# VH-VL binders against Rho GTPase-activating protein gacHH (gacHH), part 12

Target 1, 179 residues: Rho GTPase-activating protein gacHH (gacHH), of Dictyostelium discoideum (Social amoeba) (q86l99r1233to1411)
Amino acid sequence: SNKESLPFRRDVIEKVINHLRENSLDTEGIFRLSGNMESVRGIVKSFAHGEPNLSFEVHNISNALKHYLRSLDPPLIPYEFFLMLLDARKNEDAETIRNIFWKIPSDNRVVLTLLVDLMVKISENSNVNKMNSKNLSIVFGPTILKPRTPTLDRMALMTETQLQCGIIQTFIEDFHYIF

## First folded at step 4 (VH-VL)

Design v22 (from u05 with heavy chain G99D; framework fv_umesolerbart)
Fold by ESMFold2-Fast, scan of step 4:
Structure v22 (fold): chain C 179 residues (1-179), chain A 117 residues (1-117), chain B 107 residues (1-107)
Amino acid sequence: as target 1 above (179 residues)
Amino acid sequence: EVQLVESGGDLVQPGGSLRLSCAASGFTFSSYWMNWVRQAPGKGLEWVSFISSDSSTIYYADSVKGRFTISRDNAKKSLYLQMTSLRAEDTAVYYCARDDWEYFDLWGQGTLVTVSS
Amino acid sequence: EIVMTQSPATLSVSPGERATLSCRASQSVGSNLAWYQQKPGQAPRRLIYGASTRATGIPARFSGSGSGTEFTLTISSLQSEDFAIYYCQQYYDWPPTFGGGTKVEIK
C-alpha cells in the first residue's frame, strides 16, 4: 500500500506517557483541546524516529500521542481482539474483558496499561482538568481499538463506536480489576 | 465575539429532507465537541446528536438514528445536520450547542424546522 | 436512559422573593448536573454545572445544591429578569437528558 504506517515504538510511547503523567494532570481539556497542527506533525515525526521532542506545550504533545496511536497499523489493541472485546462489552462481561486483556501481546499490553493508568490519573483530577472517564473514552475508543475492515453501514458504525468507547470506559473504571 | 449561528430551517413535507448549518466564530472550533439540541413548540429540550472534535465519535438520539447525519468542517468552522425521512414529531427549533464536558456553555439562537403537509 | 423530573411545573413568585426549584434523577448522577435558564424567544443559557458551580457571569443570587438523585436550584431575591423556564440536565451517562422544565412566572 502507499500509506506509510508508523512503527510501534514502545520506548517512545513510554517516554511520552511519563512526560504527560508529570506535566498534564491539571491541564484543562487534556487530549480534548487541539494543539497546533504543524507542531503536532513535527512531534509525531520525532516519535516515529525514536527521539521524542517533548519541549512543546502540553496540548501539542498530547495531540501528537493521539495522532501517533491512531496512525498505528495494526492498532495498539491488535485487530484480532476487536470483535471479541465488543461482544464482551455488549454482554457487560468484565471477566471476559479481563481475560482478553491478558491475551494481548506483552509490548502492546504494557503500553495499554501505561496509557490507561494515565487516563485513570487524569479522570481522578477531572474536577480540575474537566476530563472524566467518558470524555477520555470518546478520545481513545476509536483511536486504539478498530476493525480490520470499517463497516459502511452507518447504524452498525454508530453501535461499534459506542462499544469501542464503552471498552475504554471499562478499562478506566475497572482498572484495578482488569490490569 | 463568541457565537454560533444556525441556518437552514424551513417548512418541509413529511418524508422530506433538510440540511441545517451552524457557523462558529470567536473561538477555536476545531477544539470543541459539538451537539444539536432541539425543542418542539411549547415543549422541553431534547438532545439530538453529538460529534467529537475530529469526527471520530458520533452519537444520535434513538428518535433520529438512521434518519439524521451529523458532520463538521473544521476549516470552515461549520457544523451540519442532514435530516431525512422527516416526521411531524421532528418539528422543533434546532440549536447548535458547544460541548463543555457534556453540558452546553454556548448555544445559537436556533433555526425552526416545521414538518407539515 | 436516565429520566430527569422537575417540580413544580410552574412556580408563581413575586419580585424579591426566594424561588426554590427541584430536580430528581431516576438514578444517582453524582454531581454531574447542570441548570439552564431559557427566556421566551431565546436560546437556553447555562447557569450552573457540577450541581453547585456557578458559570462565569451568573449573578450570586443563583445557587445550586444537591448530589446523587435530589437537586435544587435556588434564586434568592428574584429579579424581574429571572422570570423564565429553568431546565436541569444530567451528564453522568449517555445520552444526556433534560428535565421537563419549571416555569417561574410573576405572581
Scores: ipSAE 0.166, ipTM 0.731, lowest interface PAE 6.1, mean pLDDT 90

Design v24 (from u05 with heavy chain W101Y; framework fv_umesolerbart)
Fold by ESMFold2-Fast, scan of step 4:
Structure v24 (fold): chain C 179 residues (1-179), chain A 117 residues (1-117), chain B 107 residues (1-107)
Amino acid sequence: as target 1 above (179 residues)
Amino acid sequence: EVQLVESGGDLVQPGGSLRLSCAASGFTFSSYWMNWVRQAPGKGLEWVSFISSDSSTIYYADSVKGRFTISRDNAKKSLYLQMTSLRAEDTAVYYCARGDYEYFDLWGQGTLVTVSS
Amino acid sequence: EIVMTQSPATLSVSPGERATLSCRASQSVGSNLAWYQQKPGQAPRRLIYGASTRATGIPARFSGSGSGTEFTLTISSLQSEDFAIYYCQQYYDWPPTFGGGTKVEIK
């Protein structure tokens, strides 16, 4: 991959999530519909430098957050938790998912909590914004949870993708139990 | 004009391969989740496959898992379905459909795939 | 997977009459249900989503109702262009599944 990894800036991510919580809950297709790619790249650059530019329309800001999270290495949910979360989801074991969540490093865990809280509020307003927990899981599953080495086996990749999305859906639907 | 146009349907032998294409126009293709839905002659609708806007999330119906591959090229505004190990029961009109897996808001006119035995 | 059952398979109605089509889910799907119309030789067209929300451009004579496992599509005053096959589809759980269809034909 020739893609540059971006620094993890908790304060920046918190500011962006708070802005979206205040401005995006009624926005149709939030996180699904694309922004202007040049604007998105500029916003992501501002995140990396610690000075988020939030003066853009909401689709540009939401896509910038998505791309920023996807560019993190390690990802928001560190690599060491990937297989254990997939196994817990496969067994439909919400208690184990909760136990794993509380083992995540505190900065990552706080950011994940704010992100999932935003997803919960978006999903509660899905009659207006058209983004339910399943729609959001498609967006964020591969964005915040991934293996260190990409899976090349087709059947294994399909199973992993389904479980990645399932974990995010569990986070949203069981938010008050897990978080 | 907002539209989807499928192509690539043909008569193929069992065990053969075929690639379907879907060309999008009149909307920002890269912003939408895409699907393939099929309909066997005289039968109802069956969802086949889903791909997210950035290709990071892909799903398949159990009947086609391991045989079909969905892909997209956002620069070319095109959706693809690579079909291998074709069976008589894969005979259907294949529709390209826009939306998410929740519901489909835009459909192409379909392309007919006939698997002859 | 969630099984969707439509009834009747065929409904014979005269123009101007009311048509009522039923769709049943094997388990609760909330309001996550869409209805599609398909005319011979044509692609399906979306009529209703969210069980009761009419899609843009769809005439007011089409209405959807229901929640949970029992859903209804009603055509209040059937027009000649409404003779078609109608499909319900759940999107509550993966994979999305369709009913077998109800053919609305002229009496």
Scores: ipSAE 0.128, ipTM 0.724, lowest interface PAE 6.2, mean pLDDT 89

Design v26 (framework fv_umesolerbart)
Fold by ESMFold2-Fast, scan of step 4:
Structure v26 (fold): chain C 179 residues (1-179), chain A 118 residues (1-118), chain B 107 residues (1-107)
Amino acid sequence: as target 1 above (179 residues)
Amino acid sequence: EVQLVESGGDLVQPGGSLRLSCAASGFTFSSYWMNWVRQAPGKGLEWVSFISSDSSTIYYADSVKGRFTISRDNAKKSLYLQMTSLRAEDTAVYYCARGDYWEYFDLWGQGTLVTVSS
Amino acid sequence: EIVMTQSPATLSVSPGERATLSCRASQSVGSNLAWYQQKPGQAPRRLIYGASTRATGIPARFSGSGSGTEFTLTISSLQSEDFAIYYCQQYYDWPPTFGGGTKVEIK
């Protein structure tokens, strides 16, 4: 399907990720705890216009990034890679996941690399921030990886969701192998 | 003040359906992962289902996949479990449980009894 | 799924004595292990998480130890209020799984 979506802004995403890298690694529940909804909406609007407003509390900025990424169409990991990544994860084939990663368009791949690197650093500090690789995979799996045509089968949807989370967990845990 | 209250448990015939509710109060419900955990009379604890804070991630125990549906309404601060095709082995006290960051359960309701019998 | 095995099923001890409860995982769970206490007719109460960290308000007589596949809950001096069923739970991987429980009863 073709929907009206927020524009993909590589520069904006890079600035937001760099800000979070510098300000959020010790923040409990980063990406999980909600910010103020009105603030989050305002920040997301600034991202869409190419003018990221980073003067807010870190939870508002992290939730704005999550919302912005979720709103992208096509998603950060383009639709064409969805089924092949899920199949590779189902087979526990890290080499194929690595090969697919390097086929992703360069702007998307650079942003994905920065985002996963942030997730790695957050997970390394999980004793303080309480967000390990599994916790982050639950947040980002359905956010950056999704099908063009959602399944109507409840069981298939559950299996897909588990594999989506599994892909992000693999990205975090095998970062130095894949990226 | 910080509490979870379950409701909806009843006696139901095998093959029947039932919907459980859990009302949260005293905390920011929308920020927490939620679970259903059950306990058959005289038996141990069994995890049933999980839902993330925004409903984007949902998991089920293999014993209930395809029969149970977990959902939440953050505006109403409520968690639900829709149960269909109920079996005698589904007879249990069902607890609503809040997951902490490390995926353990730090807050439990008092439970609601579901009895599946003819 | 990861299988959690608790032993013994029942432990009989006198007040003031030490109780040691064991929990075994079928594969390594690191330190991703919690302990719960359940009294008759009540919901479970979290005691320990991270294998050894006491939850807020839990008395110092409760201590957890272990990592990987073998874990222990120790109650150093049993009070009358400690007679209950205790469950271990792994949270290393989904689904979260519980042990079968150890009933601590008065001798």
Scores: ipSAE 0.007, ipTM 0.600, lowest interface PAE 9.0, mean pLDDT 88

Design v27 (framework fv_umesolerbart)
Fold by ESMFold2-Fast, scan of step 4:
Structure v27 (fold): chain C 179 residues (1-179), chain A 118 residues (1-118), chain B 107 residues (1-107)
Amino acid sequence: as target 1 above (179 residues)
Amino acid sequence: EVQLVESGGDLVQPGGSLRLSCAASGFTFSSYWMNWVRQAPGKGLEWVSFISSDSSTIYYADSVKGRFTISRDNAKKSLYLQMTSLRAEDTAVYYCARGDWYEYFDLWGQGTLVTVSS
Amino acid sequence: EIVMTQSPATLSVSPGERATLSCRASQSVGSNLAWYQQKPGQAPRRLIYGASTRATGIPARFSGSGSGTEFTLTISSLQSEDFAIYYCQQYYDWPPTFGGGTKVEIK
């Protein structure tokens, strides 16, 4: 599959995140449970056109956001920050992670801030929704942070995935320090 | 009936390979994260591997990295563990375990015994 | 990785008595702690998750408490079917890790 990358629409992503912030905090398995694939595809198409269709059940909207973010090229966290973030996480260096965050382009940084704030709110409600910071990191790690050239070595890919998840978990748990 | 049933355990020589299977029934397999957990004879539990519902996230214990491969087939409702370069210390009962939300292991199979000897 | 330490290794109690099992994490795991029961020849059975929430079908005599690094499983009035090995498990960080187990046996 050689699907064309979708355009980065800050205004659309903000509207979708705000909708989920208002409607999804008590939803069990938010971002984890699959939506209806036909509905998800339709919603993602509406995001690309600049007018998000938010009339669908919340699991369809959350999955559409996930798929939309995964389709971005360059990804939400631009390629140039990938290795330096992984190295900082490997060294357990939250100060360097914070410094790198503030070098991200402003539109990407604002969207990342809104997305992580949503993840923080979801994780604070994990008694109800069953999605803690670790669960959310498994969903969003590979989604918003990836290398320019795909890692082909299986062992290296596994280590990479662990660090990607670790970075997102750090963003959630140290939100007020980093953001 | 909600259940997991493992199969494929056998006696294997060191350096050999073996493939374990886990068949799920009674629940929507494609919606759950899955794990393999093992237990050496007379010893405690050790987590081996994790796979997310869509296979996008896979994680292995350091002791098995590069030797074991976890995979799943949601259409067949099955989980797999391909084991290569087996060592005597891999001898254990291997359990298929369902991750449920945040607690990870709410459903376990009966286990399948893998013996690596000689 | 986070190391889970259980004590005692073996606990000898009589039916009807209270059993208290301890689990310690090398780092804070919040409330991301589960307890499992394993009887000879059987798969583990989940008893407690979230440090203190009983799984469906688990008798009220089982209770969990604690947060951070120190956790306790209490069996208030031991029945004959409760003699088993009990494991704690953290699911806060990768990899998920288990304690070495506490064997509850007849005195």
Scores: ipSAE 0.006, ipTM 0.575, lowest interface PAE 10.3, mean pLDDT 87

Design v28 (framework fv_umesolerbart)
Fold by ESMFold2-Fast, scan of step 4:
Structure v28 (fold): chain C 179 residues (1-179), chain A 118 residues (1-118), chain B 107 residues (1-107)
Amino acid sequence: as target 1 above (179 residues)
Amino acid sequence: EVQLVESGGDLVQPGGSLRLSCAASGFTFSSYWMNWVRQAPGKGLEWVSFISSDSSTIYYADSVKGRFTISRDNAKKSLYLQMTSLRAEDTAVYYCARGEDWEYFDLWGQGTLVTVSS
Amino acid sequence: EIVMTQSPATLSVSPGERATLSCRASQSVGSNLAWYQQKPGQAPRRLIYGASTRATGIPARFSGSGSGTEFTLTISSLQSEDFAIYYCQQYYDWPPTFGGGTKVEIK
């Protein structure tokens, strides 16, 4: 059960992303396949301590990063940007998405840039790792972009999820324009 | 033994409801994206619904949106499909399928038959 | 949605012969294409993914080729257990879509 949000540690996230960029690009199912649950929990605890334990198998490290990002409150992309990003994506307005990106607080924006750059590198190697931009958008859409008050309407939730994934896919595919 | 076993298929009247179950064994169920795929008698395959490993992402075919609900219980290693407002055209064998990639399927169950008729 | 068209609908071949099955996508799907085999009364079985990669345990007589919009599945030296219906499936864009199938039957 995940009752508490973890503190936002830019330095820790940066170290973890750098490790994954160096060690995970050829790993099949990276971010999709689960690690060992106990190992993942131990790694997440090390994030809170400020000393990420990167001696574990890569699937454990990638899942620890997912868990950590998912636990952030506010999320990596702050709540105030949620509806405006969904609206821009619905209108296929990449310029507005770019403008919104540059309004994100600097620590969050730097982390988002490093994370999306990692996703770009993984996607470029999808012939080996089997994780294209759509696969990564499913993993990270609801992880880093979410509403302050979730809807309980299934149809609205599905529409929002499609747009959330669409934003992440836009970040990956238009990386050099947006970032 | 790595396998998926479906159950819950039955004869039901139009407008009725059914709940399909899929029991997974021999692999770490919580690590995989899961799907429902159906096949009407004498017809081809049609994708029905997708659910990510943690249930955060769910998609439905346009033909079933608003009527079917996919869910999973990772502790029980089970996948579900709650079907409501059933129509004659929903008559099919329903397969539980594991996503090796979220869009192609490496492991299939044997299927469970749903027949919707008056 | 992307429409997948398979041809022929039925292919009659003798054991030991080569069978070539075609699959066409309404738009480019890159190499995001899988092939499945389905025998009567059974679930589909994955043969090929990534257009040309054989799944584990699939005999070497099965081979896939193609990219973009045109794909083929080739079965060399057809065995008695290969008589089945074969489906192609794209996974380039949502929703994933299947071809109508090609039935490979004994001549």
Scores: ipSAE 0.013, ipTM 0.627, lowest interface PAE 7.9, mean pLDDT 88

Design v29 (framework fv_umesolerbart)
Fold by ESMFold2-Fast, scan of step 4:
Structure v29 (fold): chain C 179 residues (1-179), chain A 118 residues (1-118), chain B 107 residues (1-107)
Amino acid sequence: as target 1 above (179 residues)
Amino acid sequence: EVQLVESGGDLVQPGGSLRLSCAASGFTFSSYWMNWVRQAPGKGLEWVSFISSDSSTIYYADSVKGRFTISRDNAKKSLYLQMTSLRAEDTAVYYCARDYDWEYFDYWGQGTLVTVSS
Amino acid sequence: EIVMTQSPATLSVSPGERATLSCRASQSVGSNLAWYQQKPGQAPRRLIYGASTRATGIPARFSGSGSGTEFTLTISSLQSEDFAIYYCQQYYDWPPTFGGGTKVEIK
């Protein structure tokens, strides 16, 4: 899963999230079920060129957003916030998580706010789409929050992944407090 | 272990036809885009043709467009290149290469030699 | 199409020395550049992608650098198995194009 990093395009990401907000809330397995891999790759390439191609089936668009976010270097939540967020989550300290969120650079913070707001709306429709806050946290935890140097120890990686997912779950569940 | 094995290379007369095959193993062939890349004796690499995982998207180098046809059989895990109206300039080792997410070619076969000569 | 130019065509170096290979693109390709190694009678082998990321199993003596139109592959302390032809390839725009190759040979 090694990918070259793509340019951070706030305007493109906002367009894609707005499209998903209008078209994906009732879609079963949104972000979990795979799209057509060829279509996903083509859509991601269109993001790099500044003109997102949104004429595809919704699973292709959602997976393209996921892959695009995963390719960002630095990640959507910059590297310097990684350990402090994991520590705050370990302590179940929502106030510290909120304080850290407001220190994130403005373009990243706006994109993160739109993305989490989408996740909140999806989770509120989980009776239809089958994607609750825990399901979404598994998808987005490792996608938008990661260390500068990959963790090689298996047990440490497992604990780290649990905390990464926990941060996203906290973002969704405490959205109106944090964002 | 990913393996790509080409076959079908032969000596053929100008204007003739030949079909190359590439047998894939060690990965989910149906999930990957595939390419043919060739190399003339003593020369560099030249991309020839591309096919998407479901065969819906196909591209050809201008030098072979209208003469070569790329195809695949996902059930048989095989890639093909049908060559017609062959020219001396088509003489090359033809490599089957796996496309890594619309990026670089991560695995290559050993190649099969096509010689076009009278 | 984007034209890739490699220089020199042939580079003569002694074992243990450093080899520096150049690749130039006719227009900016960002960091969408890969390097391949080809030994006589063998298929090309991937070395580097994203201009500077080493592929799995590639020794640390291989390093790539550059962005835009100018790229470099450096082989520090050449080993006997490193004498080969090296190709750069852009994957910024379609179709993918390769450089003409640089042959690294014994002095």
Scores: ipSAE 0.000, ipTM 0.442, lowest interface PAE 15.1, mean pLDDT 86

Design v30 (framework fv_umesolerbart)
Fold by ESMFold2-Fast, scan of step 4:
Structure v30 (fold): chain C 179 residues (1-179), chain A 119 residues (1-119), chain B 107 residues (1-107)
Amino acid sequence: as target 1 above (179 residues)
Amino acid sequence: EVQLVESGGDLVQPGGSLRLSCAASGFTFSSYWMNWVRQAPGKGLEWVSFISSDSSTIYYADSVKGRFTISRDNAKKSLYLQMTSLRAEDTAVYYCARGGDWEDYFDLWGQGTLVTVSS
Amino acid sequence: EIVMTQSPATLSVSPGERATLSCRASQSVGSNLAWYQQKPGQAPRRLIYGASTRATGIPARFSGSGSGTEFTLTISSLQSEDFAIYYCQQYYDWPPTFGGGTKVEIK
């Protein structure tokens, strides 16, 4: 089925991320393990209406956040930053990545900061939750960073996907430098 | 019983195409990352491709990039590998393997399906 | 990519003896290392993950050790069912890579 773009709600995302920070850091497979699909859909609808329903089990809430972020158009990291971030990552240039981060619009930048801070805290507890920076980058790379027009070249798509994940890994590992 | 069962292996001519399938049972397939791993006759193991639980992240080994496509159908509890432009060096037993996380990395394997690329 | 090197390629041992298998990584992989056993005509079976954690159902005679770049799989009091090929695998960085294998065969 065809899906409409969901509205970007900074207030909703902040509330959901704060809930996960308080309740999910020790949860095994957080963001990886699937929630109940019907519950996840219901939670995502509540996000779109501005009143997040957080009375569900934590895997349902984390998957709802993931789905919500994935459904945003434009994505959390606006389209105009896609190629420049991939280029900076390809050159292993953390300084340029930092400079680009600070050009992101303030609402998006605040949300990205909260999301990456959550990812840092989850990765610090990877002994318990089994989610390190590589695992989180696989989840969030294609979710929050994507091109305006998808490439038609399969080899280019593979390279872009690796770099997308690499950007998220850089955000997590160099958090105190970039953010 | 928790298991993975591959199918679709066949004898195919160089330049041909083939689709492999992997059927999961006994566990919540939609909660796991999945992989294809191959082994040429008498040789070691080589990772081929990865797909995340929701298909949002996909990786390929350099040797198969542009020729193979991994996909999954969570409702059918099935994993697929579409192979095109097959070469003699693609001859191998192809295994379906579960995992990719810190603790569950390749914790469950299928029995394998043989792909032979020969003239 | 990270290159995994196993030695020896072949190890001949008698039942009841101790077998020690080595695995080296071209760069540090921390403890993100697994060991697999493969018998002829069968799929690999995971023995060890996290360098030293034994997988469920794996006999206590199998033990793993090491971190960083040097890893060891030890099989104490080798049983007849343990004659197989053993592979190490890093999952620290993409792509995941396997060693070339060590064949443990009967003397």
Scores: ipSAE 0.000, ipTM 0.560, lowest interface PAE 11.9, mean pLDDT 87

Design v31 (framework fv_umesolerbart)
Fold by ESMFold2-Fast, scan of step 4:
Structure v31 (fold): chain C 179 residues (1-179), chain A 119 residues (1-119), chain B 107 residues (1-107)
Amino acid sequence: as target 1 above (179 residues)
Amino acid sequence: EVQLVESGGDLVQPGGSLRLSCAASGFTFSSYWMNWVRQAPGKGLEWVSFISSDSSTIYYADSVKGRFTISRDNAKKSLYLQMTSLRAEDTAVYYCARGDWSEYYFDLWGQGTLVTVSS
Amino acid sequence: EIVMTQSPATLSVSPGERATLSCRASQSVGSNLAWYQQKPGQAPRRLIYGASTRATGIPARFSGSGSGTEFTLTISSLQSEDFAIYYCQQYYDWPPTFGGGTKVEIK
C-alpha cells in the first residue's frame, strides 16, 4: 500500500463531530451518501492542517470525517485490540468488549466516545435520516477497526468484516453500558 | 433514465471463471450500496453479495464465499462480480440490484445476465 | 439465517377477484419485510417495503400488512397484468432472505 497516514488531530475531529451533531441528525443518508470527491479531499487536507473547513454542505463534511478516520495509521481503535474485540463479539460478550474499550488510549477513547455518541443520536432519528445502527456499523466497522496484517483469504476477510460491523453495532446499541 | 444493465453472462464449464459487469446510469452510483442477486432456472431469488458505497464493507452468501469477489468502480459507475471455481449450482440469472437508502431491500434491478455452468 | 415461507405455492384467481398471499418468517423481523412482483422473463419489481408502505408508482390495489412473523400481501380487484410470481423478503438480519414465491395464475 502507498498510503501516507495523516496526523491524528483530536481537537479537529472533536470540532467536526460537534458540527455534525448540531447539523446532521435530520439529514437523509448521513455518512451513506457520497459528497464530491475533490471537495472531500480538500476538506480532509484542512483537517490534517488543524483548521477544519466546515463551510461545505453536510455530506461533504461527513464524508471528509469518514475518509480522515480511514486514513489514520494506526486506526482509531489501535491494531492491538482488533483480534480481542472480534473474539469478544463472536462470543457475544459485551462485558469483555466494555473492558477492552477502557484499555484504549485516552485520546482515541475520547474520540471514539464522541463518534459513537453521534452514531447513537443519528440512529435514534433513523425514521427521518434512514440510518439505523446496522447501517452505521457498515460505514464505520472497517473504517475505525482493522487488522495490522490484512488477510488475502477472502473467506476470512468476509468473516472479519461481519465481526467488525458487529462490534460497532454493539457500541451503538449498548452505549450506556460500554461507555 | 434510472437503470442498471448487466453483461458478461456466458456458458462456462465447471471449475471455470467468469466476470460479470453492471453499468449504472441516471443516478449518483457512488452514493448507493449495491448487491448481486441470482435466480436459478425455475427457482426463487437468492442474495449473493453486498458492497457499500465506498467498498469498505463487503458481504457474501455462504454458498459463494471464497469463490466470488464483488468490486465497484465509482468513476466508471460500474459494479463487478468475479466468479471462480464455478459449479453447476451457480447456473442462474444474475441481477445487480440497488439497495434502497439505508436498508437491504432493493428498489432498482437490472434485467439480468444468464450464467450457465455445464460440461 | 432467517427462513421465509410463502403460501400457497400457487393461487388460481379470476380477474376482478381478491388475492391474499401469506409470508411467514422463522423469527421476528419486525416490519423489515418487502414484497416483489416478477413476470416471466423480467426482473423483479419492488411493490412494498416496511411491510405496508407501497412503493412509488404501485397501484392502490396492492396492500401489505403484518409484523413480526406473519405477513400478508393483498391484491384487490385483480387485473390481467397482476398474474405473476410474488416474493417476500426479510431485511431484518444478514443475510437478506427471500420466500419461495407464490404464483398467481388465471383460473
Scores: ipSAE 0.000, ipTM 0.539, lowest interface PAE 13.0, mean pLDDT 87

